# VH-VL binders against Putative metal-binding protein TM_0123: the designs that were tried, part 16

Target 1, 252 residues: Putative metal-binding protein TM_0123, of Thermotoga maritima (q9wxx7)
Amino acid sequence: NFGKTIVTTINPYYLIVSQLLGDTASVKLLVPPGANPHLFSLKPSDAKTLEEADLIVANGLGLEPYLEKYREKTVFVSDFIPALLLIDDNPHIWLDPFFLKYYIVPGLYQVLIEKFPEKQSEIKQKAEEIVSGLDTVIRDSFKALLPYTGKTVVMAHPSFTYFFKEFGLELITLSSGHEHSTSFSTIKEILRKKEQIVALFREPQQPAEILSSLEKELRMKSFVLDPLGVNGEKTIVELLRKNLSVIQEALK
Below, E stands for the ipSAE of ESMFold2; O stands for the ipSAE of OpenDDE; V2 stands for 0.75 times the mean of E and O plus 0.25 times the DockQ between their complexes.

## First folded at step 8 (VH-VL; framework fv_guselkumab)

Design E3 (from D1 with heavy chain I50F, light chain S95Y S96D; at its last look DockQ between E and O 0.67; V2 from the best seeds 0.00; counts 0 for: pae E 7.6 > 2)
Fold by OpenDDE, look of step 8:
Structure E3 (fold): chain C 252 residues (1-252), chain A 120 residues (1-120), chain B 111 residues (1-111)
Amino acid sequence: as target 1 above (252 residues)
Amino acid sequence: EVQLVQSGAEVKKPGESLKISCKGSGYSFTNYWIGWVRQMPGKGLEWMGFIDPDDSFTRYSPSFQGQVTISADKSISTAYLQWSSLKASDTAMYYCARLGEYSYDYFDYWGQGTLVTVSS
Amino acid sequence: QSVLTQPPSVSGAPGQRVTISCTGSSSNIGAGYDVHWYQQLPGTAPKLLIYGNSNRPSGVPDRFSGSKSGTSASLAITGLQSEDEADYYCGTWDYDLLAYVFGGGTKLTVL
């Protein structure tokens, strides 16, 4: 340990940074895995943690409005991704295995080897391992989702927007944020596309009332996706695979 | 000026078929959904269903599912409500109404109504 | 029975203020869907009176106002006039039924 502290805002980045660094530095998670990052507010203890951090790894895209004070020591992962690939400032970039493979992991690699040049070889090896895992996720995702190209999935929250887009499915979200109500326009769209809807999803922290109604209407069961890895996932690849397995179950 | 003009009053016997019409004017007909509302004599308003004239997508109230057919001909800006076999209990005033813009869930313009009387 | 509950009748004298309530549930008004009001004069078709809880279409006097709170909405009429005698209906979307729903209607009598 080099006596450095790195703070990651959300669990997916904690998983990645921890895997890349091992015991090279202390890695701390700011938003607990069970908490909603969109609703997170700094406690005084959190502020202290951020102040003492040598590096903060954050998402960007408005997910961490509380980091303005700490911007000089903050790396926003979203900055690694070409702006043209971002959709309506949707912050859920960590759920796209392509973003992870081509931009996020390489970007973090570059940042971390600058901070820890003595560990460049180890970090490189770990990065390659992550990418290798991501390759398998991408492959398996294509296999699983190819038959459903052009079909529609409905989800309470737009967390998997990039994911489904990459693999050729349309995602309709019941809310853009954390609103409790679904707009009438969205309902009309869902009803119009009723026959091409192949799966319903929600997150653990999302309300399920409207989905219950849709389950009845569509005679489908909704499934729970976990965008943050609240069930003890140890790697980002494991997180993605768990979600993929749920998606596969939903599509049966 | 936006207008919905409905066909005239109908007097029918039980078992007969019926198709009434609602013609829209003064706006782009395909940009707005058309709903049908029943009002039995001395009773309140009941939503029956609506149609998107652009692609003829329809949805019915559970109470009216299978009881009536809603259709539209966008070439003549007309929506239809029809029965295959009328019942005496179908005696009512029937209104067509335009839903607001795509994001809204209210009826901003109404037809004058079509009175349907079904009696032996 | 209507999904939205209204009093069957209300009455007031000219110049008075009257209020018509519309009580829904967690699957419609309580879910955040907007409430709309319709006026039906005797022997005529319904007319949009209030949309989006509190907005007046062109031609509707400012004597008419709408509000929404919790699972209920309210239509208020100030300076009651004889011409206001009509049936009033609230309406909104219900996600449980996936249907548009009307209240049972309220007959307003001007004394």
Scores: ipSAE 0.400, ipTM 0.754, lowest interface PAE 1.5, mean pLDDT 94
Fold by ESMFold2, look of step 8:
Structure E3 (fold): chain C 252 residues (1-252), chain A 120 residues (1-120), chain B 111 residues (1-111)
Amino acid sequence: as target 1 above (252 residues)
Amino acid sequence: EVQLVQSGAEVKKPGESLKISCKGSGYSFTNYWIGWVRQMPGKGLEWMGFIDPDDSFTRYSPSFQGQVTISADKSISTAYLQWSSLKASDTAMYYCARLGEYSYDYFDYWGQGTLVTVSS
Amino acid sequence: QSVLTQPPSVSGAPGQRVTISCTGSSSNIGAGYDVHWYQQLPGTAPKLLIYGNSNRPSGVPDRFSGSKSGTSASLAITGLQSEDEADYYCGTWDYDLLAYVFGGGTKLTVL
């Protein structure tokens, strides 16, 4: 590495930046994968890590309010994505393989080659590897999900909003954006549409029983989708593939 | 003026069937849901279920599922609560109530109640 | 014993302040659902008193107020009057039951 430190706020960006840079720099993760990034607040040791960083790679869209002091050295990944494509300030852009392919990976590539111009060819090769893997995720997701076009999926949290929209499924969530509160109108919608619902999902950090009443009502088991990679995934493509496998199992 | 007018008091014997009514007026009947609420003598309020009279979508309280039938006839702006076989424990006051704006979970207008007495 | 717990009775003298509690759980009030209050005068049907935690429908005096915090809600009545003698019920949605729930009711007596 060149004695520089890159701090990434959440694990998906840790995975991407680590793959792009290899040993070029020290890459650190601020919010552990098991922690809820919507609720994260800095400890003194975290503030020291941010102060010492040469670059901070953050999501944006309200996910890191604690970064205002560090804005000068922060890149917000959401700035790479055309505003027209965003839905209701939903911050979960890293789970959309089209956003990753067309905006996030290319945007991070540009930022990193400006920081490490002598490594441009190595970083470009790694970016091409990530994009190639994303192409396979997109292709396999279309094949797996095409039969379910127009069907409805329920999640406790709106983490996969962009993903399901890209592949033609409707998503109903118990909470919105960064909030975990559930509206009564959402519950009525789920009950009204129960014959259209093909799968139920929750996240690892949510209580296991959060969907228990809906499981009984809909006569289906819920499955766990992991937006952050709590099981030691080494690449963003691996994370997406594991989630696709869970989706396929739920749709059986 | 929103009004919910219920059918009159009933005196029944165990095992008999019964259908009581709730007629809405002064508003667009199919734009609001109707709930049924039981109040046993000297007791509190118990939600029995909802109906959307536009398409007859119904949701029953777990305690009342299979015990009663909630229905509606939108052509005459009327909701119904029905028992196929009454029990003495069904003796209670029964209210219909309108669910407020669709996104809200409160009862903004109530019927006068129908007293159902099941004895002997 | 209802899902929402209210004191069975409260009392106050004319002009005083009275508070009626409504204690729920993480599956109802604690899940963020609004709390509504209903007044039932003796021998009459219930009527809406407070909706959306703190909103008064037309015709309800401003001496009635509602609030919500955590898993609990509260109805306050100031300037107590003899006409306030009634039963009071809180109501909200419960996610675990997928059902609307009422509190057990509180009988208010004006001394």
Scores: ipSAE 0.014, ipTM 0.595, lowest interface PAE 7.6, mean pLDDT 90
ESMFold2 (binder alone), look of step 8: mean pLDDT 93; pTM 0.952

Design E4 (from D1 with light chain Y100W; at its last look DockQ between E and O 0.13; V2 from the best seeds 0.00; counts 0 for: pae O 3.1 > 2, placed apart)
Fold by ESMFold2, look of step 8:
Structure E4 (fold): chain C 252 residues (1-252), chain A 120 residues (1-120), chain B 111 residues (1-111)
Amino acid sequence: as target 1 above (252 residues)
Amino acid sequence: EVQLVQSGAEVKKPGESLKISCKGSGYSFTNYWIGWVRQMPGKGLEWMGIIDPDDSFTRYSPSFQGQVTISADKSISTAYLQWSSLKASDTAMYYCARLGEYSYDYFDYWGQGTLVTVSS
Amino acid sequence: QSVLTQPPSVSGAPGQRVTISCTGSSSNIGAGYDVHWYQQLPGTAPKLLIYGNSNRPSGVPDRFSGSKSGTSASLAITGLQSEDEADYYCGTWDSSLLAWVFGGGTKLTVL
């Protein structure tokens, strides 16, 4: 509707909310998709954007500490997900197609029909379209990843932790330490498991050379997975399908 | 009380071999990795490499790969730094340091240092 | 030059506050790895001063504090005393190198 502005903190939620609302409201994105949301700090223009918002759609799980002042108009998507399904402080829930299908899209649907009750039928149809696309992503991901059950992938950042867990792969990350381990012990583990390692992934939001030493030691090329959609993807399903295509190429 | 006690100062000629030691006491030696750090006269600290004494897994700084050998004898709680052929540029203070058990990746205890002087 | 950049020297009068910076990159501090600080008094071995960005081991006075933001870290010393005259090093993990790295060191002079 006229005069309502929805602000989304990261591009995945921008894509979902834009698809659900169409032209019903102005939908804005706070953190550009090429920026690292873990390092983001508000500029004065960002504060104006948040002040103007009628609703803020945010991730939660520590991703947006700057939103404390704006809590009264903020929905945290992580609140839709049963706590038992979450892995500690890992905020990357939007890359799990099951979380999207069963919790995130339905939760955002409910929030948005409260704001736009006259558009409930249209928003419902859009939600069903997203879920139908997610069903296809889930099916194709099972088919592609089933032969690699129990194998290991390595990433510099733990963005795809939920995704790989859902499809039966183990993820080792260089930026995450165990409670009782060191970065040296992580490298030792990687080198000792090298025949179990089927792929290396880096992200556009990180330096291009982040895995260069590991690539040399393992004699493996790394591939780029994009958690945020830096290449102008129009829907969350398109983003997930692009990432699946990259995973399939890496496993080839 | 955790201690790392290093072998005494060495005066050597170019071309000679040398093995210096770092003995850990007051803790379970195989539970902690041991790193080696060089400090050239008047200069800063340089990480040389590290060893897990439990299974002798080692990792070297690229600048030191192939220049030294790091080893350990867990039966006597001792780590070693070794040169097969010293050169004058090896003149420096050498420290061993224990990597903390937690995920923080820090060196919590340091040896007193071993001064190595290489001259003709 | 060092992977982690520190000023070569800083100075302060007794009782004053000084800070020592440690500037890294997106492959170390900016990748989320903790920064640790070591003090080396003249003629002695280095000693752990700060670990995990801001934690003090037992025996380190609370006038030493550490912080981290973005790709940089900072060591602050308040109530400066003559015995604080030393070299100070930051250190962290670098995932691009798969290695430990030290800063170049900062000589603190108490005026």
Scores: ipSAE 0.477, ipTM 0.796, lowest interface PAE 2.5, mean pLDDT 91
Fold by OpenDDE, look of step 8:
Structure E4 (fold): chain C 252 residues (1-252), chain A 120 residues (1-120), chain B 111 residues (1-111)
Amino acid sequence: as target 1 above (252 residues)
Amino acid sequence: EVQLVQSGAEVKKPGESLKISCKGSGYSFTNYWIGWVRQMPGKGLEWMGIIDPDDSFTRYSPSFQGQVTISADKSISTAYLQWSSLKASDTAMYYCARLGEYSYDYFDYWGQGTLVTVSS
Amino acid sequence: QSVLTQPPSVSGAPGQRVTISCTGSSSNIGAGYDVHWYQQLPGTAPKLLIYGNSNRPSGVPDRFSGSKSGTSASLAITGLQSEDEADYYCGTWDSSLLAWVFGGGTKLTVL
């Protein structure tokens, strides 16, 4: 350990950075896995953690409005991704295995080897391992979702927008944020596309009842996708695979 | 001026078929959904169903699903409500109404109503 | 019987203020959907009176006002006039039923 502390804002980045660095530095998670990043507010203890951090790894795209004070030591992962590929400033970039492979992991690699040049070889090896895992996720995702190209999935929250788009499915979300109501236009769209809807999803933090009416209407059961890894996932690849498994189950 | 004009009163017997109409004018007919609302004598308003005249997408209230058919002919800006076999219990006033904009699910304009009387 | 609950009747003298309540649930008014009000004069078709909780269409006097809070909405009529005697219905969208719903209606009598 080089006596450095790196703080990651959300669990997916904690998983990645921890895997890349190992015991090279202390890695801390700011937003607990079970908490909602969109609703997170700094406690005094959190502020202290951020102040003492040598590096902060954050998402960007408005997910961490509280980090302006710490901008100089903050790396926003979203900056690694070409702006053209971002959709309506949707912040959920870590759920796209392509973003992870081509931009996020390479970007973090560059940042970390600059900070820890003595560990460049080790970090590189770990990065390659992550990418290798991501390749398998991408392959398996394509295989699983290919038969459903052009079909529609409905989810309460737009966390998997990039993911489903990459693999040729349309995602309709009940809300763009955390509002309690679904727009009437969205309802109309869902009803019109009723026959092409192949799955319903919610997140662990959302009540089961959020999709109950649609389950009834569509005669379809909803499934739970976990965007952050609240069940003790150890790697980002494991997180993606668990979600893929759920998606596969939903599509049966 | 936006107007919905419905067909005239109907007197029918049980078992007979019926198709009533609602013609829209003063606006782009295909840009607004048309709903049908039943009001039995001395009772309240009941939503029956709705249709998008542009593509004839239709949705029914569970209470009226399979009981009636809603259709539209956008070439003449007309929506229809029809029964294959009327029952005495279908005796009521029937209103067509235009659904408002996306953000508001209200009926902003109503037809004058069509009274349907079904008796032996 | 109706998804939205209204009092069957209310009454007031000319010049008075009356209110009509509309009580829903967490699946409609409580879910954040707007409440609308319709006026039905005797022997006539319903007319839109209030839309979007509190907006008045053109031609509706400002003595009519709407409000919403929690799972309920309210229509207020100030300076009650004889021509206000009518049936009033609230309406909204219900996310559980995936349907448009109306209240049972309130008969307003001007004494």
Scores: ipSAE 0.069, ipTM 0.665, lowest interface PAE 3.1, mean pLDDT 93
ESMFold2 (binder alone), look of step 8: mean pLDDT 93; pTM 0.946

## First folded at step 10 (VH-VL; framework fv_guselkumab)

Design F1 (from E3 with heavy chain D105G; at its last look DockQ between E and O 0.31; V2 from the best seeds 0.00; counts 0 for: pae E 8.5 > 2)
Fold by ESMFold2, look of step 10:
Structure F1 (fold): chain C 252 residues (1-252), chain A 120 residues (1-120), chain B 111 residues (1-111)
Amino acid sequence: as target 1 above (252 residues)
Amino acid sequence: EVQLVQSGAEVKKPGESLKISCKGSGYSFTNYWIGWVRQMPGKGLEWMGFIDPDDSFTRYSPSFQGQVTISADKSISTAYLQWSSLKASDTAMYYCARLGEYSYGYFDYWGQGTLVTVSS
Amino acid sequence: QSVLTQPPSVSGAPGQRVTISCTGSSSNIGAGYDVHWYQQLPGTAPKLLIYGNSNRPSGVPDRFSGSKSGTSASLAITGLQSEDEADYYCGTWDYDLLAYVFGGGTKLTVL
C-alpha cells in the first residue's frame, strides 16, 4: 500500500472499498461484523485509528454519531443517494442492490480516484466487476421474488426495508426502530394476513426465540438474514447472494 | 369525559354462565380497542385479551385462550367478557380498559371493575 | 411468575424519594417498546400514571417520573406523601408472546 489508511465503519463498506483498492491502500474496519453498529461505542484505540485515518467511509443516517469531530475527512455513503429515495431515515441502504449499483459504488469510485488518481484505471476495472456482480444479484432476485409480488414478509427488525420494497414485497416489522409503526394494529394486520405471509426473518444479533410465538401462530420457521456479513463473506456481492439464498429457502 | 361503565357485581355458582359488560361513552367507541384485565383476590393485574370493536377482531392472552369469550356490540358502544361455565377459580375483579395509542399500547381509561364471585 | 419483574414492596418516609424497578427482556423493554406505569390506590381501579416511559398525563404531579434503560425501567417518586401509598404496576408489549404484559406489582408503604 502507499502509506494511506482508509477506515470503513461497517463491514459492507469494508468489502466494497477493499475490492476497489486491492493492495493500493490499507483498509480497516471499525465496527466488527458481529457487533451491533447502532450500539457501537468508541474505545481509545478506535479513536486513535480514526485520528490516523486519511479517509473515513461511513454510512450516515445517524449510524455513526461518534464521527462528528472527524467530519472533514469523512465521506457519508448516504450522501450519494437522492434524498427522495430514502425511507424514514432507515440507514440500511447497503442492502439495496440498485442503490449499490447506481449510487454507492459509483460514488465511492469517484472519492477513491481523487485520493489515488494514478490508480484510476485499476479502480474502474474493480468497480465494473462489482457492478457486473450486482447485475446478477438484481436479475436473480427479480426471478426469485416475482412469484411473490404483493405477498408479505415479517422481520423483527427493519434491516431489509429497501430490499423488499425494490422487489415488490410488503414488509411488516415487529420492533421499534427507525419506524414507529409497530403497534397492536400491526399484530391485527399479521393475524388477518396469515395466508399472505410467506416468510419470517430475524438477524444474527437477535435471540433465536425472538419470533417463537409468531412461528407457532403461522406454522412457519424463521430464517436468519445477515445485514453485515458475520460468516466471513469476501465481497458485497457474496453477502447479497448469501441473503438471497436464505430468502429463497424461506420461500419454498 | 371518557368513561367506561361496567355491569354490577355478580354472585354465581360453579357451572353457570355469565356475561359482563363495559359501556364506553365520551369518545368514538369504534376508534379505540378495549382490553380486559383480571385481578384475582390479593394478586396483581393480568391482561386477558383485547378487541377492536369496529370489526370484532380479538386477541387473547395465551393463558386465557379458550377460557373466556371477548365480544363487542358497536351499535350500543359495549364490550363483553363471557364464560360458558364458571369455576370457583374465576372469582376475581375484572376491569375493562381502553387502549390510548396504537403504537406500543397503554390503557388510558379504566372501568370501575366488576367483582365476580363464584361459590357454592 | 410475571414477565416483568418488580420488587414486591418498597417503603419510605414522608418527603423522601423511592424508586420502583421493572426488569424485562429483549422481547419487550429491550426491543424498544415503551413502558407504562399504573397506580392502584386501595379499593380502586388502576389509573394511568406514566406513559411512553416518562410522560405524565394531565393531573399527575411532577414528583412522579419514569425512565428506561436497556431491558429495565424505573419509576421514581419524590416528596413522598401519605396518599402515594398504593400498588404500582409497569406494563409493556412483548412481541415474542404477542401479548401485553404487566409487572407483578409493587406495594408502596409510606412510613
Scores: ipSAE 0.012, ipTM 0.541, lowest interface PAE 8.5, mean pLDDT 88
Fold by OpenDDE, look of step 10:
Structure F1 (fold): chain C 252 residues (1-252), chain A 120 residues (1-120), chain B 111 residues (1-111)
Amino acid sequence: as target 1 above (252 residues)
Amino acid sequence: EVQLVQSGAEVKKPGESLKISCKGSGYSFTNYWIGWVRQMPGKGLEWMGFIDPDDSFTRYSPSFQGQVTISADKSISTAYLQWSSLKASDTAMYYCARLGEYSYGYFDYWGQGTLVTVSS
Amino acid sequence: QSVLTQPPSVSGAPGQRVTISCTGSSSNIGAGYDVHWYQQLPGTAPKLLIYGNSNRPSGVPDRFSGSKSGTSASLAITGLQSEDEADYYCGTWDYDLLAYVFGGGTKLTVL
């Protein structure tokens, strides 16, 4: 241990950075997995944690407005991704295995080897392991979702926007993340596309009242996706695998 | 000027079929949904359903599902409300209305209404 | 019986201020859906009076105003005039029913 402290804002990045660094440095998670990152506010203790951090790994795209004061020691993962690939400033980039493979993991690798040059070989090895895992996730996701190309899924929150887009499905979200209500326009869209909807998803931290109505209307059961890993997932690949499993079950 | 013009008053007997119309003008007919609203004598407004004239997608109120049929002919900018078998209880004023493009939906223009009287 | 609850009647003298309430639930007004108001003069078709909680279409006087809070909405009429005598309906979308819903209507009498 080099006596350094890395703070990650959300659990997916905690999983990645922890795997990359091992015991090279202390890695701390700021937002608990069960909490909603969009609604998170700093407590005094959180501020202290951030002040003491040698490096902060954050998402960007407006997910962490409270980090402005700590900008100089903050790496925003979203900066690793070409802007033209981002959709309406949707911050949920960590759920796209392509983003993870081509931009996020490589970007974090570069940042971390600069900070820990003595551990470059170890960090590289771990990065390669993560990427290898992501390749299998990508492969299996294509296999699972290929039959549903062009179909529509509905979920409460736009967390899996990039994911479903990569694999050829359309995602309708009930809310944009800041608003809890579903617009009439969205309802109209859902009703119009009723026959092409193949799955309904909810998240643990999202309201589910309207989903119950949709379940009734569409005669479908909703399934729970976990964008943050609230159930003790140990790696980012495990997190993605678990969600993929749920998606596969929903599509049966 | 946006206008919805409905067909004239109808006097029918129980068991007869009926189809009333609502013609839109002054706007692109396929860009707006058309709703139907019932108002029984001396009573309030009741939403029956609406149709997207562009693809004829239709949604009914649960209370009116299976009781009436809503349709549209976009070639003549006309929406329809029809009954296969009228009942005395169908006696009411029927309005068509345009659903605006506001994110939460409202009826911004209304037809003049069609009075339907069903009696033996 | 209506999904949205309105008082059956309200009254006021010319020049007075009157309010009409519209009470919904968590599946409509409380869910964040905008409330719209319609005016129906005697023997005429309804007319849009307020849209989006508080917006007035062209031609509607500024003495008509709308507001929304929680699961309820309100229509206020200031400087009441004889021509305001009419039935007023609130309306909104309900996601539980997946339907547009009207209030029961309020008859406004100008004394």
Scores: ipSAE 0.554, ipTM 0.807, lowest interface PAE 1.3, mean pLDDT 94
ESMFold2 (binder alone), look of step 10: mean pLDDT 93; pTM 0.951

